# Designs tried in a protein design chat: miniprotein binders against Putative pumilio homolog 16 (APUM16). Part 31

Target 1, 332 residues: Putative pumilio homolog 16 (APUM16), of Arabidopsis thaliana (Mouse-ear cress) (q9fie9)
Amino acid sequence: MANNNSFSMSTMFNTIQEILNEEPLTVPSPPSRGGYSLFHIRKAEMDIQRIFNFMTGSEDLKDDISVLDTGTLMWMASLMTSDCDYFMVITTNKNGSKTLQKLMGMSDDMDVFFFEAIMRLFIHVMTDKYASYVTIQGMRVFQQDKRELMYDQILRYACFLAGDQYGCIALNEIITDLDDPYYRDQLLDIVANNALLLSNDAYGNFVVQHVLKLRDSRCTRNIADKLCGYCVELSFKKYGSYIVERLLEAGDVPMATVVLDLLACKTEMLIRLARSEYGNFVVCKALELTNEILTADLFYGLVNRLMPYRHLLHRSPRSKIATILDSMSVPN
Key: E = the ipSAE of ESMFold2; O = the ipSAE of OpenDDE; V2 = 0.75 times the mean of E and O plus 0.25 times the DockQ between their complexes.

## First folded at step 14 (miniprotein)

Design r44 (from r32 with E37A E41K E64K E85K; at its last look DockQ between E and O 0.70; V2 from the best seeds 0.77)
Fold by ESMFold2, look of step 14:
Structure r44 (fold): chain B 332 residues (1-332), chain A 85 residues (1-85)
Amino acid sequence: as target 1 above (332 residues)
Amino acid sequence: SPEEILKRAQELIDKARELMEEARKLLEQGDTEKAMALLRKAYDLLYEAWELAYELGDPELIWKAFELMMEVMQLLDEAEKLRKK
């Protein structure tokens, strides 16, 4: 789709730029309504070039905005959102994104243009590093009815966005800023219900880790429940091992869930995990966190399973597990 | 409070970068196990800084910490491959 003859944003932008750089000799009288209006096309393209330069310009933009009257701002909003390519070229530019964010919230009438453009291009906006912050700003400043429609789209595409390099960061920003309990709980439930899939994803794991840091007890318990029975499998993996460590740190119930999973596997599997590239860190953290009075049963459950194999743990990767077990040695 | 959070996040990032540089030297020396331990510690520091950046609402700091965490993951991949050889 991105490489089809019917659509090419770079080709379209180049064509527009060539037209905008053309200098007219004399402006003829406009043709009748029934003919071609080359005059209108050229004027509009010259105007969009000036808007582009303004929107993507220097850090002194705040003073420039304060000088412009409401009519000029409304005209700019209408023109820059009149074409998807115009909107995307502006919002995918770092300064263009920042400038647009400053214009948003100034007028409900002007915000209609921004809202409609964002919704038309929702996935493209949300998977861009800079344009995604335009959507985030809209969720902060738009009227409630618009915000609700935007959250519906976030919920619909949550897992897709979580798996995207830019989408996962934007999604986490939205999760952090959510002040509507209805949409917040639904979004957190989508993350929890898909926690195993996301935990195995190169970018989705960062969404799960962020959500666990929020300290939402309901969501944390839901994630722990969905990952129950998979903690050993995850602990062998680079990203999965960090998810399991985040669960160990998230509270007494998630910690118990992880440790009980570790204790439920066969001893030879637990030893293989303790000697593995990533699992050794999980086992070590489990021992460190359960080495307290109220979790002594979990701690000694792990120690009793590992102690007979202490000599093997000294030989495989330099890890703190063997050191902990050495401090627990019981002479005959 | 925001200024204290920013200072803490920058300190965590600076310390993590020191650990990452030490880990790179250890990988060159073939000490894969010690390098992985330092990289895991660096990740933990960066993860804390990354979450502080979300609390600040600072996109540049969020991305800085995130990109460093991804770099740690790349170094862990390198360490993993070297260990198997």
Scores: ipSAE 0.735, ipTM 0.903, lowest interface PAE 1.1, mean pLDDT 84
Fold by OpenDDE base, look of step 14:
Structure r44 (fold): chain B 332 residues (1-332), chain A 85 residues (1-85)
Amino acid sequence: as target 1 above (332 residues)
Amino acid sequence: SPEEILKRAQELIDKARELMEEARKLLEQGDTEKAMALLRKAYDLLYEAWELAYELGDPELIWKAFELMMEVMQLLDEAEKLRKK
């Protein structure tokens, strides 16, 4: 019997009404000695728990936020951002993150609290599956000065984020959602400048693949230039082989860069690649994409080098490479 | 249209899942080479769906495609381990 504590809208409304209907207890001026009474601690603890329940409650919160007055929202924002651990508990929660994203951009004064919390916890927020979307939303709705400071942090930690299991997706979403060409170009330059490192990384390779799909001509060229001379080595690797395939698909210049690397390597290495676990797909893709009139020299370059060794490629009964080569052999 | 993009992305994901399940069965049978070829194809379909998810701006679809691509990578690691035995 899983107690689905369905936090009903009625419980949230009652909690909000309890917060609103608590007349400001005219707390008599606390006597001058700074002992936080046990009562103040308990009230603060209750308020923290109430806010947590509100923030992490079910999606029906859209209607509830619209009923809250600006003063209550500001108080909630202040309290949620007053403690880093508490803020992280809310932001890393799926519903908490979604609720925060809705609260952001409602008021510049309220956004100060969220911005400051994000900036204090920047890496922690950006390396979490749900909290990263709070930053992404801030990049959309915050004032320009705040967005610029957030961009500076993204640029500073871009390679670190690209190598993280959640940061890599958040970084790709930021790259895609960036309206500012200046910051976008800097981020693309960081990816391009580190393309070899990222292409060998379990998560960074997804950033390189995504950036190549954006079809930025400058960035694509810079990536091809950085990977020049490494395409054969990358093609042997699980992640690297996909990078090389994306380069082949990225346009004529990247495709030529890959094929020229394949043609520059020793014949023994090329045959080893064509027979390898991942490299066979790369060599096959290179043959398929170059089998056009405009790239005939590249295609025939590959065919001529592979053709003498076609008998070694047939031993892998599923090699499309052998089928392509056999189609080019004039029957004697 | 956004609805057509979403439909196409879901079709790609569904087809990738079918290929992944066939690949699992082939790994259990010891046909590592065929399993790896199917996993490679599943990854390509998931990559197409993943890029459509970015075009659509759907975070849930982005994560769904990414998590499945990571699962393909794990199955490839299993295939590599079986081939070395």
Scores: ipSAE 0.843, ipTM 0.943, lowest interface PAE 0.6, mean pLDDT 87
ESMFold2 (binder alone), look of step 14: mean pLDDT 89; pTM 0.883

## First folded at step 15 (miniprotein)

Design r45 (from r38 with M70L; at its last look DockQ between E and O 0.75; V2 from the best seeds 0.79)
Fold by OpenDDE base, look of step 15:
Parts: structure tokens; C-alpha cells; sequence
Structure r45 (fold): chain B 332 residues (1-332), chain A 85 residues (1-85)
């Protein structure tokens, strides 16, 4: 009695929520409030509000950063990163994120503050539309040791990020911008190894689509191998149908993999696919892309299987599949 | 050139928006099959623009194309619902 532990995505989400619900690392109690006069508290509050206004202000402040002395910049960096909630309010703001990106790489000493804040809030930063670009900029401008630690976090959370609405784009940008072959290849291997899971996901499918467009021959082959035998099933699905189309476009080997899956299925299944809501586009795309001299065997394989059932493919007077098949029927 | 790529990406997005708007009108008219065909075409244009945006390294264009791709997906879900009724 094999316990099919169906690792449902819900169990992974619940486990990640349990990890995120692990007790906040006890921020060491701020050193005992010596009698900071009400004046010092008000000054600090005013300074925090001034920093917020500066960071979130209009782009015209570009010129003002260049005029700030190093001591002021270090002080600002220290204050912005001293509180996680305050840092998140700045970094999730469109202008705040852009201003942070400009401050990064100005000084290694200042970058320590930004790096520590990013690492402490890594998932929160990477799953936000604007804050993710702070991490992406850090991956460009930080010292190598910091970038390596950030890469390790990206690798650790790659599948989670790929399944997030904002994380999927951030991950694609990182994959595109990566200059380190070692980390790039590991990310591509993670995507390829999880290609079936990601291809069925509302956001992960965009990562697979993007990676297939990069035309990495090793990764493309690995994805095709992982999706082999599943192309027909994927082609019935909303997201999966686009993955199969991207495989058809990815080169001769991936295209052959898809067409061979279509040819290996039962005739009833192929006709069902060709008549389905999303599968009709996949079958049409496969016919269009294989209608070349080098792929003639694949094209005629599809045509020969579909042609006897062309009358069933005329659901809409605009069936492209039917039009292709009718164009090949020699006028008697 | 980067300017030519940007121009091409914007032309693709503009064309996709036109197709999406036509698809919305077709859904209101109950022509679900034609609407789905236009939405699929719009998605392909947006995908091309989205990949051009990555080539440019333009975050605003990446997000514009992506958000429109998500909107196409929502319109396809509406089309699927209308087919079942």
C-alpha cells in the first residue's frame, strides 16, 4: 500500500506559510532607552519622514543625490534599513525603489546596510513589483561575496518565486541578466527539472516560456525531455497550450518531441485535441511550423491522421486546421 | 537598434490592445469563437513584445506586456464561461 503522499501545491504553500509564520527572529531588544528627550524623538521622527519624502519624491531628485555628502548618505542608509517595516514602505514604493537602486553601488560600506535589509526581507522584497528591482540591482552592483549569498537564496526559493505573480518576472530578469554561468546553469536546471509543475502554474508557465526563448540548447533539450509524453495533456490546458507552442518554436528537436507526442496518441485523442478550446491552436501551430521541406515527414504524419476526420474539424467556418487540410486535398 | 526594438515592441502592444478591445466587443455579442481567436493572436503579439522588452532591459515595458498577457488570460476565462452557458 504505497502512501501516495500527493504533495499538493497547497501543502507546499502551507509549509511555506509555516516557515514564514516561524516566530520573527527576536530582534534584539533595542538598547535600554536612556532618557532620549522628547526633542530627540521628535527629531528622529522628523528625519524619518524627511527621508521617506526624499526617497519617494519625484525623479527630479536625481540631481540631489549627487550633492549629498557620504556621511549623510550613510546615515540615510542606516536609518532606512534600521526598521523592516520602514524599509518595506520605501522599497515597495515605485520612486523609493528607483532611488534605492541609485544609492546601491555608491559605497561598499553603504551597500552593507542594503544587503542586510534585502537578505532579512528576501522573500518579501522578491515578491513585490518594485522591491524586486532593488534585489536585481544588488545582483549587479554589490561585491561578489554578497552576490553569491543572494544567488544562494534565489536558488533556494526559485520554484517559489516562479509561482509568484511578481517573483516570476523578477526571476526571469535575473536569469536574463546573469553573467555567472555557474548560477545561470543552476537556475536553468531548476526550471527544467520542474518544467511540468511550472507549465501547469498560472505564473510558472511564464518562466518556462521565457527560458525557452533564451535558446539555451541544454536547457531547451532538458525541458523537452521532461515534457515528453505530456505535450498532449498540456495542450488541452490554458497555460500548457502556450508551453507546447513555445516548444514547437524552440527548435527542431523540441518541435519533433511535440509532434511525436501528437502522433503517438490515439486518433480519438488527437481529434479531441484538434477540436478543443486550446488544443486547436497547438495543432494548427504544429501544422504551420512543420510545413517545411526538412520536417515534411512530421507534417504529413499529422495531415494523414487528421485528413480522414476533416469534416469533424469544421466546427467554425474559420477553422485554420480545416483550411490547411483542404488546401492539400488535390482538386479532383 | 534599441530605438527600433522599442518601436517594434510598442507597435505589437498597440495592435494587441486593438485585438483585445475587438475581442471584448465580440464576447458581449456572444461570438466566443472569434473572440478567443483574437485573444490568442493578441497574446502572441504580447509575447513577442515581452521578449523584446527583456532584450532591451526595459522594466516598464516588461510589466506592461506581462499585465496585458494576464488580462488576455482573464478574457479567455470569460470566454470559457460563456461557452459553458
Amino acid sequence: as target 1 above (332 residues)
Amino acid sequence: SPEEILKRAQELIDKARELMEEARKLLEQGDTDKAMSLLREAYDLLYEAWELAYELGDPELIWEAFELMLEVMQLLDEAEKLRKE
Scores: ipSAE 0.859, ipTM 0.951, lowest interface PAE 0.6, mean pLDDT 87
Fold by ESMFold2, look of step 15:
Parts: sequence; structure tokens; C-alpha cells
Structure r45 (fold): chain B 332 residues (1-332), chain A 85 residues (1-85)
Amino acid sequence: as target 1 above (332 residues)
Amino acid sequence: SPEEILKRAQELIDKARELMEEARKLLEQGDTDKAMSLLREAYDLLYEAWELAYELGDPELIWEAFELMLEVMQLLDEAEKLRKE
């Protein structure tokens, strides 16, 4: 087993959850010197427990935020962001995340607390199912100067986030919401420039697939260009085969790029692909999508390469390729 | 409309669940080729539902579709293993 000196955020969260779930203590006797310190520590824990209960409580039983005065809201914002564990325990709770999102944007002064906590904990927030939506909300409601700094962090960590189970969904949410062409184009360019790496990743492939669905023709062309020369390799793989299928579906130019890439390999390799576990679906999709008048050259390019090996393809019952080829052959 | 998008996404998810159930039965019977075909179809339906969920901005629906897509990937791994045997 490898030596592991790493610090675990999960261990920290378990510890703080125990503190937050403790029963309220009976009020201690009036403190003496030294006892004053312990009394103040427990008062702060009692105050954070109230905030935790409010933030994470059932939405149906929670006080209306509009009833609270600005001094109370500022006190809450200051205290819950005063410690990274407090912030993470609240924001990783489903209701805590939703409640915080309602507080964000109400006051620029309050937003400073939320912004600083998010930026301090950026990776931890963005790789959590619920806390990541706090960052997404900040990008919608914070002042421009804060949003620009947050976009800089997204751009910096985009590939890391794409490779995370929770980060890939959060990144896709940000990509979906971005309307500013300056930041959107930069983020899409990062995804496209890293498309091969991401397409081979267990979670990054979902970012590439989502981006292809956005119908951004520039980004789609960039992804197709970056993956050109790799489509056969990708088509042998579980995740890569879906990326190639998404490119085939993305428009005439990316479809042509993929089909030409398939046709560029040796016939022996193309037949091996057509008979493979995942590649057969790609070849079948390519045949189906190119079987139109405007793409007839691509369609017959594939047919002409596959037809001499029709008998080998018949011995593979898992795809429609042989059936398609049979419909084009002349009997006897 | 948002209501129509939600109904469509749910229909796609329901059909995908049906295909996944059929694929599980086929894997038990050793018919991995047909199971793979159904799983690829289920994934395509889930991918469309997942993208509709992003259009709605509905995190719960996004995660439901995504987790099903991950389940399809697990079933594809099982089909690969059974073919090797």
C-alpha cells in the first residue's frame, strides 16, 4: 500500500457534524477567569447551531427571509462564512445550499462574505453536488468584478472539474448558463483544446457531449478538428464511441470529418472496427446518417470499403451493418 | 413550452428504464449482443432527456438522467465481461 499523507475533507465534515448535532448545553455557572474563555467558545457553537438549523431546515418550516432585518442577515453571513468547515457543512446540505442561494444577491456587503468563502474553498465547493450550485448562483447575482474573478477560476480549473463526478455536472451547468461571449468562448475553447483528453475520461466525456449539444458551430468545428485522426481509436472505446456518435450527429462538417477519418484507416482496421463491441455502432450510425443525397459520396465511400467483406459482417449479429449492405447488393 | 419539455424528458426516461430492464433480462439469458443494442438505445434516450433537463434548469432531473446514464455504462461493462466468457 502507498504511503498517504493527504488530508481528508470527509474527516473534517464528520467532526463538524458531531459538533453541530450536540444537544444544547445547560447554561454553565457564571464564569470565572479562564472559564470565561470556555463560555465564549460554547456560545459561538450555540450561535452556529442556530444558523445551521435555520439554513438546513425544511423549506416549509423555515422563517421567511424577508422578515429578517439586515443586521441579522449580516450577522448570519459573517458567522457561517467565518470558518471553512461551517460553510462547507451548510452548503453541502441540500436545503442549506438552496437557502444560501436565496440570500445571495440581496446585498453587495453580504455577498463579500459569500464570495470570499467560495473563492477560499473553490475546488471543494465545485466538486460537491449541492455546494456547487452556490457558486453557480454567485455567477448569476454577484457584482461584475466578483463574477470575473470566479470565471477566471472556472477557466483555470476547467479540466480538473471536468474529470470529477460532481464537477463535470457543475461545469456543464456553468457552460449552459454562460451568455457572455467573451467567457463562454474561452471556456468552450478550453474544452475543445482538451477534447481528446476529456473524451477518454470517465466524467470528462460528459462535458464534451454536453458542449456538442449546445449547437455552437465554432466550438463543434474545433472539437472535430482536435479529434481528427483519433476517431477510429475513440470508436473502439465505450466512452469514445459516444463522442464519435455525437460528432456524427452534430452537423454536416463534423460528420464529414468523422467519416473521412474512418475512411483514412486501412481496410483491415475499418473491418475490425465494424466488428468490434462499440465500433459497430459508430459505423452503423455513420451509414445511417450519410444515406442522404447531399452526403452520397461519404455513404458510398463507406459502402465500397465494407461491401467486399460483407460475409464477415454477417457473422456479427450485433449490428445492422450487414443488413444495410444487403439492401444495396444485387441478388445473384 | 417548459411543461412540454418536462413531459418529453420524463417519457424518454421512462422508456429508457424499460429498455434497461429488458437488457438486464437479456444479460441473464446470455444474449449480450441484443442487450448491448438496447443499452445503446437507452443511453441515447437518456442523453436527450439529460440535455432537456439542462434546458429546463432542473438539477434533480439532470441528476436522475445522469445517474441512469452511469447505470447504462455499468451494464455495458457487464455485457463486455459476459462476452469474454
Scores: ipSAE 0.772, ipTM 0.918, lowest interface PAE 0.9, mean pLDDT 84
ESMFold2 (binder alone), look of step 15: mean pLDDT 89; pTM 0.887
ESMFold2, look of step 16: ipSAE 0.750; ipTM 0.906
ESMFold2 (binder alone), look of step 16: mean pLDDT 89; pTM 0.887
OpenDDE base, look of step 16: ipSAE 0.858; ipTM 0.951

Design r46 (from r38 with M36L; at its last look DockQ between E and O 0.65; V2 from the best seeds 0.76)
Fold by ESMFold2, look of step 15:
Structure r46 (fold): chain B 332 residues (1-332), chain A 85 residues (1-85)
Amino acid sequence: as target 1 above (332 residues)
Amino acid sequence: SPEEILKRAQELIDKARELMEEARKLLEQGDTDKALSLLREAYDLLYEAWELAYELGDPELIWEAFELMMEVMQLLDEAEKLRKE
């Protein structure tokens, strides 16, 4: 090849090193319509992949998260929240969610990144099994102004969240943690005002049951008042019967409300309820809980309606009702 | 106290699992009334464990109890189907 010159390996090596040692004077500005140089895309993808691996790895590997310097932590927070997909991939992973929760509250500046990502993606976060706990952690550790904005979103979407498999659990966690009477009362009022709808929902009923367990007397009274007139209908249903049982257990006033509602229906309907697969448990619990001196009128109201038909109640599962009625027929 | 609450919740879940397994056998044998009674008892135990899990702030326990309550609901649907025969 006498007519084509070629460089030696030494010359090519030096040329390559000179190119690598020179830097452009200009820094590329962000693209106007997306699109990044191939180098910028590869760097971002490598950086986020390292963050994915760290965030989603075993929790015991991250017990020493405090040993990471502040600059590294801020870089991680900025990058993982820089894109909605990055944030969701991390937070919908069980370990990613737990690791993020450990980062939250460490720095108010870092928390701004997490807060903005959560608010941007609020519904997606709150309806995910693991990501929703990131929101719950934020409500524990963020500054008050951020927490108030999050409460406003919870109030706005409360019924939607209650009807979601994952949202109902997250909502219950938030209800459990609420200390601020202003937001707590508003949230409980939303649950109570929608109690009939929620009690008939496959997931919303768990929110009503949880709220009744809190034993907030005002909320419990409001739920009982809202469900008054519907207790018989609910008691025939798989989920509704548990709501009525929770009301019976919630205190003397809600118990009386339920029993009076049962007594308001025709005797034929009450007997049908007492013989039904779910209603028999409600009737039995009503008898058990009213069998006291102070509630004797309620107890005997039920007994007097049921006693003529006790022969129809001897088969399991209704036999507990019959046992109570039979004890009333003992001489003296 | 938290350790006692955790132990209590685990005992309730363990008992509920036993009742659910017994209920499954009863459904296979066609004794839907007895199965229903066991399932209602299992649900009550799970509901208590579930609320204890909220007191602990233990997400894994909350979800374990919740998923078992949903399984009870599925078994109740099976019991309803069998009653039509």
Scores: ipSAE 0.762, ipTM 0.913, lowest interface PAE 1.0, mean pLDDT 83
Fold by OpenDDE base, look of step 15:
Structure r46 (fold): chain B 332 residues (1-332), chain A 85 residues (1-85)
Amino acid sequence: as target 1 above (332 residues)
Amino acid sequence: SPEEILKRAQELIDKARELMEEARKLLEQGDTDKALSLLREAYDLLYEAWELAYELGDPELIWEAFELMMEVMQLLDEAEKLRKE
């Protein structure tokens, strides 16, 4: 009695929520409030508001950063990163994120503050539309030791990020910007190894599509191998149909893998696919791309299987599949 | 050139928006099959623009294309609902 522990995505989400619900690391109690006069508290509050206004202000402030002395910049960096909520308010703001990105790489000492804040809030930063670009910029401008630690976090959370509405884009940008072959290859291997899961996901499918467009021969082959035998099933699905189209476009080997899956299925299944809402586009794309001299065997394989059933493929007077088949049935 | 790539990406996005708007009107008219074809074409244009945006390294263009791709996905869900009714 094999306990099929169906690791449902809900269990992974619940486990990640349990990890995120792990007790906030007890921020060491701020040192005992010595009698900071009401004046010092008001000054600090005013300074925090001034920093916020500066960070979130209009782009015209570009010129103002260049005029700030190093001591002021270090002080600002220290204040912005001293509180997680305050840092998140700045970094999730469109202008705040852009300003942070400009401050990063100006000084190694200042970058320590930004790095520590990013690492402490890593998932929160990477799953936000604007804050993710602070991490991406850090991956470009930080010292190698910091970048390596950030890469380790990206690798650890890659599948989670791929399934997030903002994380998927951030992950694609990181994959595109990666200059380190070691980390790039590991990310590509994670995507390839999880290709079936990601191809069925509302956001993960964009990561697979992007990676296939990069035309890494090893990764593309690995994805094709992982999706082998599943191309027909994927082609019925909203997101999966686009993955199969991207495989058809990715090169001769991936294209052959898809077409061979289409040819291996039962005739009833192939006709069902060709008549389906999304699968009709996949079958059409497969016919269009295989209509070349080098792939003639694949093309004629599809045509020969579909031709007897062409009358069933005329659902719409605009069926491209039917039009292709009818163009070939003209007797010379 | 980067300027030519940007121009091409914007032309693709503009055309995709036109197709999406036509698809919305077709869905309102109950012509779901034609709407689906236009939405699929719009998505392909947006995908090309999206990959050009990554080549440029333009975050605003990446997000514009992605958000429109997600909107196409929503319109496809609406089309699927209308087919079941």
Scores: ipSAE 0.837, ipTM 0.941, lowest interface PAE 0.6, mean pLDDT 87
ESMFold2 (binder alone), look of step 15: mean pLDDT 89; pTM 0.882

Design r47 (from r38 with K84E; at its last look DockQ between E and O 0.78; V2 from the best seeds 0.78)
Fold by ESMFold2, look of step 15:
Formats: C-alpha cells, structure tokens, sequence
Structure r47 (fold): chain B 332 residues (1-332), chain A 85 residues (1-85)
C-alpha cells in the first residue's frame, strides 16, 4: 500500500538514513552450512551499534524521534533491551539516557521492554547518575501496574540506595515526585526509622536533609523522635552535625527537641561540644535560631550554661558563640 | 518565579565557589580553623542552592550543587587530617 504522506515519511526516512550514513547495509554472506545462527548474531551486533550511535548522538537530531513509525521504535526497544550490557551502555550515557526518556511513554508495548530491563538491573540502574533518570521517567509515564511494582522495589532497597553516591540523589528525586500517599508515607517512614544510621552516612545524610526540607510535619516529627537523645553525639560528627542543624531549622518542635537534648547533657560536655570541630556550629545555630524565634526559655537556657565559660569560648576564633554572649550585656 | 529561583541558586553557587577557593589557600597555609569556617559557610550556601534546584526540577543544577557539597566534604576531611598531624 502506497504512502501519500510524504512530509512525515520523508522526515522519518531522512533521519534514519542520516544515522546509517545513507549507505546500504552490507550483510555478511551466510555460512556455507548450518551456521545461520552466527550470521544473525553478527547482524544483531551491527544493528545495536547503529542504535547506540543514534541514541547517544546529538540532541538536535533526536528531536525527530517522535515522527518514527511504531515498527521502527519497537525494533529499537526490543534490541537495546535484549542484553543487559546493551541497555546499560545506552542508559549510562548522558545523551542515551535523555533519548530513552523521550521514547518512554510513547507505547505501552515498548514500555514493557523498558520496564523489564529496568527491573532486571534495578540496583545497577538506580546507582548510576544518568541511568537512574530512566527509572524516574518510568515512574512518571508507565502504566499504574508497572509504577506500583517499581515503587515496591524502591521501598525494598531504599536504605541501600540512600547510602550510594548516585542512589541518594535518585532516591531524593523519587521522594520529590512521589504523590501517592500510600508509597510516599511508607518511603518517608523508612527514612525516618533509619534516621540515626543515615544521618552518620556520607550519602544517607543528604536523604535525611532532603526529607526534612519537604516540611512534611509527620516525617519531621518521626525523624526528631528517632534522633531524640542522640543530638549531642551527632553534633560531634561531620555528617551528623549537619542533620542536627537541619532539625534546628525544621520548625519549633524539632528545634526544641535539639535544644533540650543539648541542655540535658552535663555542662562540661556542652562546653566541649561548643568548642569542638563540628559541634560549635550546632551550638551557634541553636543560639541564633532561638534568638530569632521568641523562645526565651531555650535561648536563656543555653546562654546561662555557656556564659560562665565565655573566656574559653573567646579563645575559639572559628565561632560566633562568644560574640552572641557578649551582645547580651549581662553582668558576668 | 522560576527565573528568580535560578538566579538566586546561581548566586549562591558562585559565592560558595569563591569561599571554597579561599579555603583551599588557607589549608595550604595551615590555617585549618579559618578554612573549616569558610567550608561550613560554603556548604550552607550550596545546601540552599541544592534545594532550590529540586524546586526548579533542574537535574544539572542538582548535580552541580551536590558535587560541590561533596567537594566541601573532601576539603573538610583534609582539614581534619591536617589538624591531627
């Protein structure tokens, strides 16, 4: 059957021909006997190389992807997902990831291929800077049954992903986009239940900090409850001190939780914290925020414990604590 | 507006880069305490920019801010090691 829509077909054919260099495909001769399987293996490898070049090529050229016929797109989806290495080489490439994201959601039949590849390689995909955005895009555009299975896997591996350099950012992207209360609440609960361990982790602390910034009152309260009694310990530590600072900033209740923890320790420990490498920043933030919020009991609780040691704090040139205490103008 | 958020995030990143360069020079001079103070200030600016990048939905900006925060953490590790020597 003749095709009279020459504009659309012409654009599609030109795009395909440009990628293939407009030369006829040179196909090796079939073996002289029952080696037909080897012939098809070499053809598939040549085809995947062409698909790779297309997928990873210039973004401007790929603006025409939407005009390719469904048969061509289906062939591409089938072949690039046929082998774990093919899929990973394409999706871990910056342009390959972006191009694949444009293909996702165009056809439910194609999406099955992408979904199955993602599920087979879930951890590898989610711990890669670029491939993880393929999974994130799937959660935006796939049919609901696929999205639910993907969220189940996110919940299963949440703590592992949070501890990974690339996984923690991907997890935060998912948390940001998550609008289903069933999965959202479960994911936030996992983060909160593991808040102490994650708060001390080089990458997990970014997940805790991000969920505190969401201003979800339930999640913030759960995190504060789990960290209650640990704020002094955390404040001595590089990663933990940032978490305590984020709690101080997260609202009046978490701020009070932190300051009450600080006030509950012995004065000698509080002074050691105030002079310590990371704890001085926490104590300074606590003073600044309780002063900016009309929370006089908390502010003066800290001031009264610190003031007798003002001279020791002046000998710490890296902190504003002494300056704040001096501005009080109180006798001794 | 998105344009104001982008401008603010970029200003925060630019200032943080300046503080990080100053901190690197201080570490080479052995002034570890001052370097750590500048690094913590740079981190606070980058954290704000990073959360603004999530608000924009801008993956490249998210990664730029995150990678700089990781660099701050590396510099803080260097500062710790120098103090303990």
Amino acid sequence: as target 1 above (332 residues)
Amino acid sequence: SPEEILKRAQELIDKARELMEEARKLLEQGDTDKAMSLLREAYDLLYEAWELAYELGDPELIWEAFELMMEVMQLLDEAEKLREE
Scores: ipSAE 0.725, ipTM 0.896, lowest interface PAE 1.1, mean pLDDT 83
Fold by OpenDDE base, look of step 15:
Parts: C-alpha cells; structure tokens; sequence
Structure r47 (fold): chain B 332 residues (1-332), chain A 85 residues (1-85)
C-alpha cells in the first residue's frame, strides 16, 4: 500500500506559510530608551519623513543624490534599513525602488545596510513588482561575497519565485542578467528539473517560456526530456499549450520531441486535441513548422494521421488545420 | 539597434492591443471562436515584444508586455465561460 503522498501545491503553500509564520526573529529589544527628550524623537520622526519624501519623490532628484555628502548618505542608508516596515514602504514604492537602485554600489559600507535589509526581507522583496529590482540591482553592483549569498537564496527559493506573479519576472530578469555560469546553470537546471510543474502553473509557465527562448542547448534538451510523453496532455491546457508551442520553436530536437508525442498518441486523442480549444493551435503550429524539407517525415506523419478525419476538423470555416490539409489533397 | 528593437516591440504591443479590443467586441457579440483566434495571435505578438524587452533590459516594457499577456489570459477565461453557456 504505497502512500501516495500527493505533495499538492496547497501543501507546499501551507508549508511556506508555516515557514513565513515562524515567529519573527525577536528583533533584539531596542536598547533601553534612555531619556531621549521629546525633541530628539520629533527630530528623528521628521528625519524619517524627510527621507521618505526624498526617496519617493519625482525622478528630478537624480541631481540631488550627487550633491549629498557620504556621511549623509550613510546616515540615510542606516535609517532606511533600521526598520523592516519602513524599508518595505520605501522599496515597494516605484520611485523609492528607483532611488535605492541609484544609491546601491556607491559605497561598500553603504551596501552593507542594503544587503542586510534585502537578505532579511528576501522573499518579501523578491515577490514585489518594484522591490525585486532592488535585489536585481544588488546582484549587479554588490561585492562578490554578497552576490554569492544572494544567489544561494535565489537557488533555494527558485521554484517559489517562479510560481509568484512578480517573482517569475524577477527570476527571468536574474536568469537573463546572470554573468556567472555556475549560478546560471544551476537556475536553468532547477527550471528544467521542475519543467512539468512550472508548465502547469499560472506564472511558472512564463519562466519555462523565457528559458526556452534563451536557447541554451543543454537546458532546452533537458526540458524536452522532462516534458516527453506529456506534450499531448499539456497541449489541452491553457498555459501548457504555449509551452508546447515554445518547444516546437526551440529547435529541431524539441520540435521532434513534440511531434513524436503527437504521433505516439491514439488517433482518437490526436483528433480530440486538434479539435480542442487550445490543442488546435498546437497542432496547427506543428504542421506549419514541420512543413520543411528537413522535417518532411514529421509533417507527413501528422498529415497522414489527420487527413482521414479532415471533415471533423472543419468546426470553424476558418480552421487553419483543415485549410492546410485541403491544400495537400489537391492533386498537382 | 536598441531604438529599432524598442520601436519593433512597441509596434507589436500596439497591434496586440488592437487585436484584444477586436476580441472584446467579438466576445460581446458571441463570436467566441474568432475572439479566441485573435487573442492567441495577440499573445504571440506580446510574447515577441516581451522577449525583445528582456533583450533591451527595459523593465517598463517587460511589465507592459507581461500585464497585457495576463489580460489576454483573462479574456481567454471569459471566452471559455461563454462556450460552456
């Protein structure tokens, strides 16, 4: 009695929520409030508001950063990163994120503050539309030791990020910007190893599509191998149908893998696919791309299987599949 | 050139928006099959623009293309529902 522990995505989400619901690391109690006069508290509050206004202000502030002395910049960096909620308010703001990105890489000492804040809030930063670009910029401008630690976090959370509406884009940008072959290859291996899961996901499918467009020969082959035998099933699905189209476009080997899956299925299944809501586009794309001299065997394989059933493929007077098949039935 | 790539990406996005608007009108008319065909074409154009945006390293263009791709997905969900009725 094999306990099929169906690791449902809900269990992974619940486990990640349990990890995120792990007690906030007890921020060490701020040192005992010595009698900071009401004046010092008001000054600090005013300074925090001034920093916020500066960070979230219009882009015309580009010129103002260049005029700030190093001591002021270090003080600002320290204040912005001293509180997680305050840092998140700045970094999730469109202008705040852009301003942070400009401050990063100006000084190694200042970058320590930004790095520590990013690492403490890593998932929160990477799953936000604007804050993710602070991490991406850090990956470009921080010292190598900091970048390595950030890469380790990206690798650890890659599948989670790929399944997030903002994290998927951030992950694609990181994959594109990666200059380190070691980390790039590991990310590509994670995507390839999880290709079936990601191809069925509302956001993960964009990561697979992007990676296939990069035309890494090793990764493309690994994805094709992982999706082998599943191309027909994927082609019925909204997101999966685009993955199969991207495989058809990715090169001769991936294209052959898809077409061979289409040819290996039962005739009833192939006709069902060709008549399906999304599968009709996949079958059409496969016919269009294989209609070349080098792939003639694949093309004729599809045509020969579909041709007897062409009358069933005329659902719409605009069926491209039917039009292709009818064009071949005219004896020259 | 980067300028030519940007121009091409914008042309693709503009054409995709036109197709999406035509698809919306077709959905209102109950022509779901034609709407889905236009939405699929729009998605392919947006995908090309999206990959050009990554080549440029333009975050605003990446997000514009992605958000439009997600909107196409929503319109496809509407088209699916109209077929089941």
Amino acid sequence: as target 1 above (332 residues)
Amino acid sequence: SPEEILKRAQELIDKARELMEEARKLLEQGDTDKAMSLLREAYDLLYEAWELAYELGDPELIWEAFELMMEVMQLLDEAEKLREE
Scores: ipSAE 0.838, ipTM 0.942, lowest interface PAE 0.6, mean pLDDT 88
ESMFold2 (binder alone), look of step 15: mean pLDDT 89; pTM 0.884

